# Designs tried in a protein design chat: VHH binders against Type II restriction enzyme BgcI specificity subunit S.BcgI (bcgIB). Part 44

Target 1, 341 residues: Type II restriction enzyme BgcI specificity subunit S.BcgI (bcgIB), of Heyndrickxia coagulans (Weizmannia coagulans) (q07606)
Amino acid sequence: MNNLIKYSTFLISDLFDVVIGKTIDGNKAQRNENGTPYITRKATRNGFEFMIDGEKEKLYSGKLPVITIGNETSKPFVQEFHFFTGTKVNICIPKLDLNRNHLLYITTMIENATKMFSYSYTINSTRLKSLKILLPIKGEEPDWDYMNTYISKILSNMEKNFDVQQNDGVSDLRSLKDLSWSQFKMDEIFSINSGVRLTKADMKPGNIPFIGATDSNNGITEFTSSTNASFDGNVLGVNYNGSVVENFYHPYKAVFSDDVKRLKLKNYPNNKHVLLFMKVVILQQKVKYAYGYKFNATRMKEQIILLPTKADGTPDYEFMEQYMMRMENKVVGRTTEKEAD
Short names: E, the ipSAE of ESMFold2; O, the ipSAE of OpenDDE; V2, 0.75 times the mean of E and O plus 0.25 times the DockQ between their complexes.

## First folded at step 17 (VHH; framework vhh_8dlx_2)

Design p4 (from p1 with F102W; at its last look DockQ between E and O 0.27; V2 from the best seeds 0.00; counts 0 for: pae E 2.7 > 2, unsure alone 64.0 < 65)
Fold by ESMFold2, look of step 17:
Structure p4 (fold): chain B 341 residues (1-341), chain A 122 residues (1-122)
Amino acid sequence: as target 1 above (341 residues)
Amino acid sequence: EVQLVESGGGVVQPGRSLRLSCAASGFTFSDHAMHWVRQAPGKGLEWIGEIWYSGYTFYNPSLKSLVTISRDDSTNTLYLQMNSLRAEDTAIYYCATVTTTWDSGYTSQDSWGKGTLVTVSS
């Protein structure tokens, strides 16, 4: 007898009471190594800054564990101890008695949802309450036992595969105008792979994004458990039909419509920062394809893009990577020692 | 807020030249490709050409020998030089760009000027 896992969507507000933490400003946070955790919008280290003394009225002293998520960083973390918060930190308090593993699964699904809409996704409490996440179900309720097993598998794989990288290694600060640029055919730069048709009738519910030819939502039009030969990740998805030349970066695994091409770098390790540079450069041509210059969608590999070059005339992938790391650092608000030089 | 303001339009006699300007603000001009587009009376939009970082240009093949696009990154100004004007060049001329919203996953936003009218007549 075989049992397939079924999925449904849930609003964050259906699972959690969402409140804003009572702010202690960072400049007023009195450090004490024997004090209480100070949780901020920080996107790393579980949101933890340092230990502080604070006014008891500002302490989150309620139900545990909970999820914290900052408005600007949109990075969810599970908190297992009472804490103080910095500015604009949301606290998601489960309506049910949920354990750490359940919340880790949910933070993964929140992270998937927020990454799908923007690389620098910004939320507020209202947007967070209306955020939909997919969860496995048993009947009409979340399948908590499945979620424990899934998290155990994910954590085991993270020991083997996962890396978290800071972008504080930026050393190339040149402006785009100071570079040499040359024309390249798409086929010289990318391996270009078509999506595969998957109709709504054939889609089963699940947690895998389905990428269509749209101009919003990071290209996501559905969520499915159905896969096909287009199942892929760490790619640039470029629209062939619909919103032509609109494109989105997909760090996560997804299934791609036959209206979207998947692009990976041909002569450089497939690198998210280089792909994001490519996204921006491709978008610069949108006006000509929207307003009279015919886009030859049948022959995308022959289309021209303009890229910065090294002295030998080859693409300057290292600059592209450095430039986008620099841009990402500005969005996150990080200071890099290399920018200070 | 992105602002694009065209100027330099007016009435000009056939065979003469005209230079249009587009003043840009509200974005990093030197990091963006800039476009010229026109719309003749009763016609659809026609892409004229684009200019990229460091001055690299591409033109609509049907207009290639008649126009020159340039930019001055120090004054955030885009230019369109048109030569040997004919009555069929009568149109509203727009400058345009596509900007990226960094905090929304690098989504695109199209930005247009209000246009400047060029009338070629004697």
Scores: ipSAE 0.446, ipTM 0.793, lowest interface PAE 2.7, mean pLDDT 79
Fold by OpenDDE, look of step 17:
Structure p4 (fold): chain B 341 residues (1-341), chain A 122 residues (1-122)
Amino acid sequence: as target 1 above (341 residues)
Amino acid sequence: EVQLVESGGGVVQPGRSLRLSCAASGFTFSDHAMHWVRQAPGKGLEWIGEIWYSGYTFYNPSLKSLVTISRDDSTNTLYLQMNSLRAEDTAIYYCATVTTTWDSGYTSQDSWGKGTLVTVSS
């Protein structure tokens, strides 16, 4: 019996308290990689612009997770961390205790609801509050379990099947040869931070990955409950001892040994695809250091890398992201084709 | 499978020039930086230089004046031009690259050719 999922319409205002962000004087905001996310009305990168230090009074420090929606872009994003934002960003605070999956489902429904409106449709707080979205129902109430399961399945499948369907996000088809390349110092592109020495003797067993200077297992050498100042995530870990120049992207929080440097982008939001691009770029230096050059912290900072650049001479991070997305899609596509034969 | 095949080595007199070639296959050559390394008898491996996707070159400072690296992406060939050869340049010369593959994550592999022997002797 194909249990036909029933849908009903719900007002955003019934599900969320909608508030507007507080204006941050962008001129006064200091970029700090260890700061707080600044979320804007961008239609990409989950609305993330950069990490900043801001006035505590302007920080959204309320209930998490929430949905942010830019007025002009009308693109909804789930935020799981406290953040700074502006007046042109709506913050949708769930009235119920909703998790990330619920909100992800809702974001999809919001997008569907807004697609009916011309790209010029500006969603202000008033319009947003009156927006009707379709949700699956159990009885007269939203079916939260269904939504959770549905999203979980999608995420699991995405993890399994990085399904080719993310082709919808690829807009840049340029080849590496079509680009202008420029030289950059590593320390111009990355904030480089050291790991912290943690001996096995001092390490307590736990579930936190410990990243050592290995060339395998994504750099994970141990799992620990011991944390220190190196505790970090969404970072590229680069070995400067041991398996020199080997590096791994860590989307998760981990503890890093003193033999591993943590690299974060200075002028672009850290994201998987750009950091993976950087991984490949950095790996190209491996031969150099394997055959006569000593790799140390100083040399790492001064290491010249070549990156695609825009007309203004800045790194083309967007290209990097798109390129890696294409590569990922290609690999996934091949895997699916092999499974289909 | 990545294959690198060096050629052009041999016996040459001091002061002469020699051009080595490396034929690449099994990967997208144009998307990879390529390296030259050498190993003299009884010595360790020495990095000579590299050429990137865009054609930018970097050299070992000790060898910069003596070598030029170039590439032809249409033929998947890497070149090493050596000038004013000396006895100390006697070595096996290798081309090398790092390739990345996706297998539930990006992994890297170093690949080298079998090398070509260059003997500089009067």
Scores: ipSAE 0.502, ipTM 0.823, lowest interface PAE 1.0, mean pLDDT 87
ESMFold2 (binder alone), look of step 17: mean pLDDT 78; pTM 0.772

Design p5 (from p1 with F58Y; at its last look DockQ between E and O 0.27; V2 from the best seeds 0.00; counts 0 for: pae E 2.7 > 2)
Fold by OpenDDE, look of step 17:
Structure p5 (fold): chain B 341 residues (1-341), chain A 122 residues (1-122)
Amino acid sequence: as target 1 above (341 residues)
Amino acid sequence: EVQLVESGGGVVQPGRSLRLSCAASGFTFSDHAMHWVRQAPGKGLEWIGEIWYSGYTYYNPSLKSLVTISRDDSTNTLYLQMNSLRAEDTAIYYCATVTTTFDSGYTSQDSWGKGTLVTVSS
């Protein structure tokens, strides 16, 4: 019995607080690729125009994610990061704790609702608040699980076609210059474990990546079925021989050469974005060790790195994570722009 | 394309001071650590020091010459102040940086200037 999904009508104002953007002083706004997204009434690119530096007071820094809707275009977009916008853009802030998928579903329903209106239909904040959309229901409430699952399925299908990197929500827009930086020893930040010697002669062919001290192919030099004590994943592999200081993040399980150290965070959950941030930080030392200093295991442990810190002097891992998320989002955005061009 | 251009080199007498400059372009200068490296005649490359985006500096402990590294992010310029120069400080001086790019993964590239010659002679 194909359980027919039941739909009901909901007012936008029931689901969202609707506010308008603040006018940015054009004289004070500067284009900056490392700045903050400027969202406009554009019907394309998720409303994105360019990155800018603007007055903090004009920044939407509230709850994320939100939906933005331009007055003239009536095109809804999900925003997952803080942004600048104008007075002709509506910001729909969920009253409930909704995720990206929920909002994506809702954007579709908004578009459907507005298509019924002539191309000349301008959605101002008042009209938007009174807009009725159809949502699937469980009982009398929106079926959030259904919406989430539905969108997840679509995205998964798309990802099969488009490696759509999930835009992680960005809430920290600080620049590297805005931060306090402190010195840390690598062994204070990382658990450092050695790889294990495994010669090519001792390797059996297989599908497990073997990580050598190379500077390419994410450190993968061979594939093997042979495992040893170095078998590990979600780790930063750092070369201390060969291509010294070069390092790669390995989200997958791999076997590591004795020329590679495995680094994991000691005081923070080991995660991709923080480790990638660390990768970049460590790479800043590459010049030093390439020509002037020998990089060995002992020196690696004692190597001083600079990290952003909180007021209490601890590393700001949250910032690191957010920063790398922003970087990823930029890359994804560029790729989409190239495809649009 | 990353470009680094050193300037300020020349012939100086022992005991004198010299300030080198490195003009950077093609990357976000303020977000990168910068290095000075030198190569004396017949010798290998010697790392002089580094300055981070935070302004933190670290120098080669083996250097007998007094060196100070600074940067101006507004002009994308790196500086090396050298004091009390000796004959042993004769070298080609390079500025260098490591840039990271993201293309299906993070890759790094070291970039060097063409260098500027400093000759310390009486």
Scores: ipSAE 0.329, ipTM 0.734, lowest interface PAE 1.6, mean pLDDT 86
Fold by ESMFold2, look of step 17:
Structure p5 (fold): chain B 341 residues (1-341), chain A 122 residues (1-122)
Amino acid sequence: as target 1 above (341 residues)
Amino acid sequence: EVQLVESGGGVVQPGRSLRLSCAASGFTFSDHAMHWVRQAPGKGLEWIGEIWYSGYTYYNPSLKSLVTISRDDSTNTLYLQMNSLRAEDTAIYYCATVTTTFDSGYTSQDSWGKGTLVTVSS
């Protein structure tokens, strides 16, 4: 069958320069939510611990994107922004000009290859350099176009069904009807910060998302290397103009148009599920602002939202988190799989 | 799939009261805020007010003294009580809501009834 994809084996050291990141000790890392990603050996969350301020000399400031792999965890992640590293983090720097999709494909193949290790046979820089991975080929060389297309298709499907992982530990099954509710002004619940004007003429091309007042693409209208005082992450971006009150959660850092407000919770750590509960609550107001009830800055701050409350009258953020985790589980579905053992 | 059906419109004399109904189906009514909107002849849409799932109401300030919104979650019915009707209250009255799905990137959908005509004529 001549239309079958052909594969060959490639050494990591043939495709990448492998170096160890310059370590910042986790106990000495100064946390700053507006700082730079701190990438460690952890096997989850893209290797990300938190944002830090660190010595510029320890920053990985080289070619992007790259792959990071912790020695002990052997979990590869694609990094698209410069970062600091913890202990024993390998950085695989492509010798060719490869994009995110190429590297995502390669991380999958690294994971496949590392399944052959016993649990006592840990990866290190030397073993990583000699690791062989299977890649699709065209002639004798990797088929970069095939890898890009394959990943593009997978990412397109993920965007349609965002949040493919089930949340476990959901224990609060109360319906909204069974709750106590109270009124809150938006400015009691959120710190509300404006974006900063950045015109297309002032933008340089890059890979930092630029958030505009759109109703689609998670609010992303451009990608840029330009930053300004609006550079922020882990926020709810709420349209002030354009598609008014439409809003999106941004776990990643982005630059925000002056048409978008950045909202953070005042009295609870920001997290995806609480902010998505807030998204749904705010969207209930869309009819009001779209059709004849003029929106202005005073009305945004004074907008009443109803939230579930605890017995002391404060917002029940733990319930909001649990509720949204439960709702996402219904979308993701729990796959029952029989393992060979 | 979402359906909203207004009723209770008609011709009424100035100074009288009128109660409009909106029958809802195709979504979980008790989990959604509901809105009333009207359109007078030759005018744009005018938001009247809203009612949340806990019974909290908020009204367009220009209409607050003239209208009352209520809901009955057991019958999935939204109500608009209008008092002391004036000729300028002649309009088509719509009920509306916004639904959000989690499987579509939290996509919102605006849903409207076809409206019911209220004519206030001496």
Scores: ipSAE 0.432, ipTM 0.770, lowest interface PAE 2.7, mean pLDDT 79
ESMFold2 (binder alone), look of step 17: mean pLDDT 79; pTM 0.780

Design p6 (from p1 with S62E; at its last look DockQ between E and O 0.33; V2 from the best seeds 0.00; counts 0 for: pae E 3.0 > 2)
Fold by ESMFold2, look of step 17:
Structure p6 (fold): chain B 341 residues (1-341), chain A 122 residues (1-122)
Amino acid sequence: as target 1 above (341 residues)
Amino acid sequence: EVQLVESGGGVVQPGRSLRLSCAASGFTFSDHAMHWVRQAPGKGLEWIGEIWYSGYTFYNPELKSLVTISRDDSTNTLYLQMNSLRAEDTAIYYCATVTTTFDSGYTSQDSWGKGTLVTVSS
């Protein structure tokens, strides 16, 4: 019935104008916290390096959103704000009026296309223009509505991690700074399960999210019909390589790269609010691992997290749940206030 | 808007001590872990350590005996105490934090100060 999705290949140059960004040399980049994003060819943090002042004529000030992709790293990112670029950053400017969801789908398919050739696929503007990507079709044209709807459903599932209803059951209003806290190793709190390698030869197109070690798109680097032993849901996916400790909650079923660990609570029923509390706590470690401090299986298991505790020294999972419910209520209240304008 | 401002850098003789400060605003300081990072001339960024919203500290093992991180939640100020400074401690020192939006995706955002230069020289 609705399992019949057809695909075809499309040339990047048919969908995008590809240009090289006007380079600001990193040695000449004047950092300014209140400036403009500096996007480089790095494979992490959405290509973002830091904020800079730059010459206005070097600013990418054109159509948005766009995709940036560095020559050496071949990692595509969706950019929704104007930016400066470092050396050898390609800007893919859609020829049609495409939205963020269309570009999020396309970045996934660009990564798939580069993996289909080799893991060391270095891209330049010429090779990027000639790159073919696999997209769902309606007739002979890309099915833009399908791509938008599919991404919207993924994002909607992430938004349902918010409790969008007013929180009738919140009774614990304590502040984080006034709690008892204790240190725990991650392997005391979580079962930590490896992803499973899924090679380009074994990966077939489909609609199951494939989770890679990225910092964007809720970890989705591909859509596939292939599954393996990593097929799992209602977990945190925590990056082991790539964008280290970046992590995403997956209420839906997905297939996980061997660069992403699946985390489930050991001593408490898996609970979306507790897992989202854990997401926030783990993200506090991002700066540590971005700068040469290795994050491998031993370091993840031994990584210390701080959790609120009960009087007996065990984690206070009920507080964690209550806290995240409160935070979601604040988001709903802000949205309600905004809608009243 | 998140704002981090480092201060206390300058030229200092080897063997001396120096305390850097980081003034924070635009977020609930007491609910966030804070980091110190440095960049020596011609080198990459090096993580120094962090202090959690509970007061717990974690350090780069290579620097653990040389530095102390503290915070004062009443003044929204982060500190880095450095002792027995050496020429190799010459660097730009940054404070940083990670904030999380509770909108769709529970996304994270890095925020950095402008840095303060410490020069350890005769």
Scores: ipSAE 0.388, ipTM 0.756, lowest interface PAE 3.0, mean pLDDT 80
Fold by OpenDDE, look of step 17:
Structure p6 (fold): chain B 341 residues (1-341), chain A 122 residues (1-122)
Amino acid sequence: as target 1 above (341 residues)
Amino acid sequence: EVQLVESGGGVVQPGRSLRLSCAASGFTFSDHAMHWVRQAPGKGLEWIGEIWYSGYTFYNPELKSLVTISRDDSTNTLYLQMNSLRAEDTAIYYCATVTTTFDSGYTSQDSWGKGTLVTVSS
C-alpha cells in the first residue's frame, strides 16, 4: 500500500517568527577574518558575503538554525551560525525546535512556493509571513520525521550520486603537478588564535563539543555547557601539544583547549573544502615535528607551507576547493560502487 | 596498503658519498610529500628533510650541507644523496609519508619503511 504522503498548507508565520536584519553601519563594520559572517541577499554561497566585526547590538545571536531570505532574490538559506545581516534580509526563526534537515526541507518548499511568482516577486517580511507552503503531515501536524528522513536520504544520495563521473560542480580538472606552487607562511594564510584553558574540574556537562589535542573523534574529547573566548566554528583546529600537527575541521561551534590553535583563512572565505585542503597540507608537516622538531606557537606561525598559486602569486583557493570536491566525489563514488557489488 | 622500501644502505668509509632509494607503492606518490628520517644507535629519531609535490625541498639545518633529496614520480622513487659521510652519520635511514583517507571524515596515517642501515666506518 503506497502510503501516499499527505500534504497540507502552512503559513510561514505559523512555523516561524519572521524578523528583519539590522542595518550595519558601514563605517563601523570592519572586515575581519576572525569576525562574524555577514549574510546578505545574495543568491549564492548561502548568502555569505564576508566576515566582519560589527556592533554586538546588530548581531543575530538568537536561536539557531534559522532560514534567511533575501527580499529580492527570494532564495532561502539555512544558517547555522550567528551572523550579521541587513534590513533586506528576512530571518525566519523556527517556533519549534527544528534541525538543519527540517529547515532544508522547508527551504525547498519555500522555493517551490515562490517559483509560481514571477522573478520580479519581492518577498518582504509581510509577504513572507503570509506565504503558504506545502508540508507533509502526520495527522494535522507537519511530519517532521518524514522531512528529516527525506533530507537525510537526499543528502546521502547526493553523496552517493555525486557520481564522480558527472563532475557536477567541478570545473577544474588540473592535477597537482599541473600547478604552480609557492611558499607561504602559516600566518600569512591563517589567522591563528589560541584555545583557552578549561579544566575538567571546571567543565560542566553539556552539548557543546570540547576540542582537545587528540588524534581521534574529530578532536572532540568532551561535551560541555561551559563556554569561553575560544567558542568558535567553521575553523581548523590544529594541535600544538599532545598529538602534534593533527588537525580537524569543525563546521560546528565548539570550545577549544589551550593545546589547540584555531585557524581561519585570512583572504578567503572559510569553507569546508579549502580548509580540508589545508588540513592535508598541514598534515604533511607531521613527520617533521614527530621526529625532532618541537612544535610550538611561534613555529606554527612561521611554518612554511606550499600552496597552489595563481599567476599573480596568490593562493589558488578556487583550485583547492575544486580539488577537494573531486576527492570527495571520488570517495563517494567508490563507496557506491562497493555497495553496488 | 602504503609500502615504503628503503635500499642502498651498507658500510661506507668516512668521506664517501652514498645514495639511498625509497620505493613507494600503494598510494599516489606524486601527490604526497616525502620525508627522510634517521635513527642513530642509542639516539632518537632525527628528521633529515622533505620534498613536496612541486619538488620543493626543506632540510634540517644541521644536515643541509650534507644531503640532497630528490624524487622521480615516474618510478615512484625517493632519493637521499649523502656526501662527506662521517661516523656520526651511522644510522638506520627511513623514508616516511603522511597519507590521508576519507571515510566518515579525513584521517591521516603515518607510514614509514623498515629502514636501511648505513654504517660509516673506517
Scores: ipSAE 0.506, ipTM 0.821, lowest interface PAE 1.0, mean pLDDT 87
ESMFold2 (binder alone), look of step 17: mean pLDDT 79; pTM 0.783

Design p7 (from p1 with D31Y Y106T; at its last look DockQ between E and O 0.32; V2 from the best seeds 0.00; counts 0 for: pae E 4.0 > 2)
Fold by ESMFold2, look of step 17:
Structure p7 (fold): chain B 341 residues (1-341), chain A 122 residues (1-122)
Amino acid sequence: as target 1 above (341 residues)
Amino acid sequence: EVQLVESGGGVVQPGRSLRLSCAASGFTFSYHAMHWVRQAPGKGLEWIGEIWYSGYTFYNPSLKSLVTISRDDSTNTLYLQMNSLRAEDTAIYYCATVTTTFDSGTTSQDSWGKGTLVTVSS
């Protein structure tokens, strides 16, 4: 027995039904933090713009997971929830029952196959249907088990050892001084959710981080097997008591003390880099709350923060993301090879 | 090493004005919000106000009419202008900032000056 993995090419139209999404115009999209994802042809952040209310007739409500890919951006993303689409978004619906890991492997291979495309060249529905991708095989069929196992190992390793979100281009290199800044209330930027009390008497030892109102150790004060309604991840935890305004990003699942608020972005996908930018902005307020300028639940929602803005006056989340990617790359070290998703 | 050094304190008569300075080093001054805080005899610390790296200022509402905060990024200097001083403005005045690191475990760290004494009396 040898470790020779065999490969073959597969036509996208043989693996997927390719349809174009039913367009909701971005100017007509009614934002709602409790709504449904709005997926566009943007090349970043899983194609996600914000949450909306939309006409149910335009909702992609079919089989999941699926791949979305914009006509001209050629960046494929895996979608695990039903969604609305902007203009020129293709939906690749698997003909087989494939899981997230299978689709993540396939998106990598789509990107490899489209490397000759740029924003100057357009992938369209016809070219996408005719695209051939390279997949590992078992016999003459795709080796789905190999793809799933391979992706599972990569994702497990990234979670355990190193959290790096690098991509093909950090393309916004502006300094903070080159930006327009505007004030925003915290509650217009974040959904703010309370933690839930979990007393020492109710806490059993385990491997789940318990987040308290401390200033160190990424907010972790205990490890427990106990959970409650605060069990959550991919959030910014902001201290309400204790070390007030101190805050930490939690990519992992954790249980949160009632002394810590969980913050999620209303109008942008939660990701490490935007939330770390927000961490720094919020920490600028630490001195005033530590020394005689009282902090409370109403004050948190009404706290003014300054954020970079685009010409239309809205927060420039993509700049914030790219800025923090630059800062992380300076500290951690940037890889020289370009890797697809 | 972050260093903040206040100056300009001293004895001043009521009704007069005074300008305090804070010289900063050991961090990128132009990218940090700066704060003024004071402590009157026998009282706790009182936040005066802040100035952001964008130039925006925010003040403790109880002190708004007394003070103006400014900064000069070319000299790494923070200023506090105080007008119409009263005996109750006698205090040690401190400048402060918060620095962080950029990683998934980022934590805050306060930095303070040693303070400068302002005494408002005859």
Scores: ipSAE 0.309, ipTM 0.712, lowest interface PAE 4.0, mean pLDDT 79
Fold by OpenDDE, look of step 17:
Structure p7 (fold): chain B 341 residues (1-341), chain A 122 residues (1-122)
Amino acid sequence: as target 1 above (341 residues)
Amino acid sequence: EVQLVESGGGVVQPGRSLRLSCAASGFTFSYHAMHWVRQAPGKGLEWIGEIWYSGYTFYNPSLKSLVTISRDDSTNTLYLQMNSLRAEDTAIYYCATVTTTFDSGTTSQDSWGKGTLVTVSS
């Protein structure tokens, strides 16, 4: 029995608090690739214009995710990061704890609702608040589970075609220049473990990645069924021989050559974004070791790196994570633009 | 495209000072650590030092007393101040950086200038 999904009408104002953006002083705003997203009334690119440094007071730093709707374009977009915007953009803040999928569903319904209006229909905050959209219901309430599942399915199908990287919520919008930096030894930050020697002759064919001291293919040189004590995952592999200082993050389980050191965070949960940040930090040392200094295990441990720090002098891992999330989001945004072109 | 252009090289007498410049473009200069490297005739590359985006500097211990690295982020320029130059300091001097791209994964690339020749001779 194809249980016919029932729909009901809901007011935007019932579901969202609607506010408008604050005007950014153009004289005080600077384009910065490592800044904060500036969302405009654009009908494309999720409303994204460019990254900027702006006044903190003008920043939307409230609840995430939200929906932005330009007055003239009437195009709704889900925003998962804090952003700057203008007065011609409506910010719809969910009254309930809604996730990205819920909001994506709602954006579709908003678009459907606004299609009835001529291209000249300007949606100001008042009109938006009074806009009625159709949502699936369970009883008298929106069926949030249905919406979530529906969007998940769509995304899953798309992901099969497009590795759609999930936009992680960004709350830290500081630039690298806004940070305090401190010196740390590598062995203070990382547990450093060696790989194990495994020759090609001793390798049996398989599907487990073998990580060698290469500078390409994420460090993968072979696939093997042979495992040893180096079998590990969610690790930053750093070459101390071969392509020295090159390093790759391995979210998957792999076997590591004796020419590769496995790095894990000591004082923070080991995670992709922080380790990717660390990857970049470590790579900054490449020039030093490529041409003048031997990068051995001892030197690796004693290698001084500069990291963002908190007021208490500890590494700001949260910032690192957020920063890399921003970078990832930026890349995803660009990819979506290229596909639209 | 990342571009690094060194300048300020030339012939100098022993004991003199020289300031080299590196003009950077094609990347966000203020967010990258910058390096100086030199290559003397018949010798391998020698790392001189680096300056981070935070302003921290690190030097080759063998050269620390003779060199100072600085940067101007407003002009995207890296500097190498060399003092008390000796014949042994004759080399091609390069500025270098590592840039990271996130488009197809986190990949890095080394970028070097063409170098500027410094000749220390009486």
Scores: ipSAE 0.597, ipTM 0.850, lowest interface PAE 0.9, mean pLDDT 87
ESMFold2 (binder alone), look of step 17: mean pLDDT 79; pTM 0.776

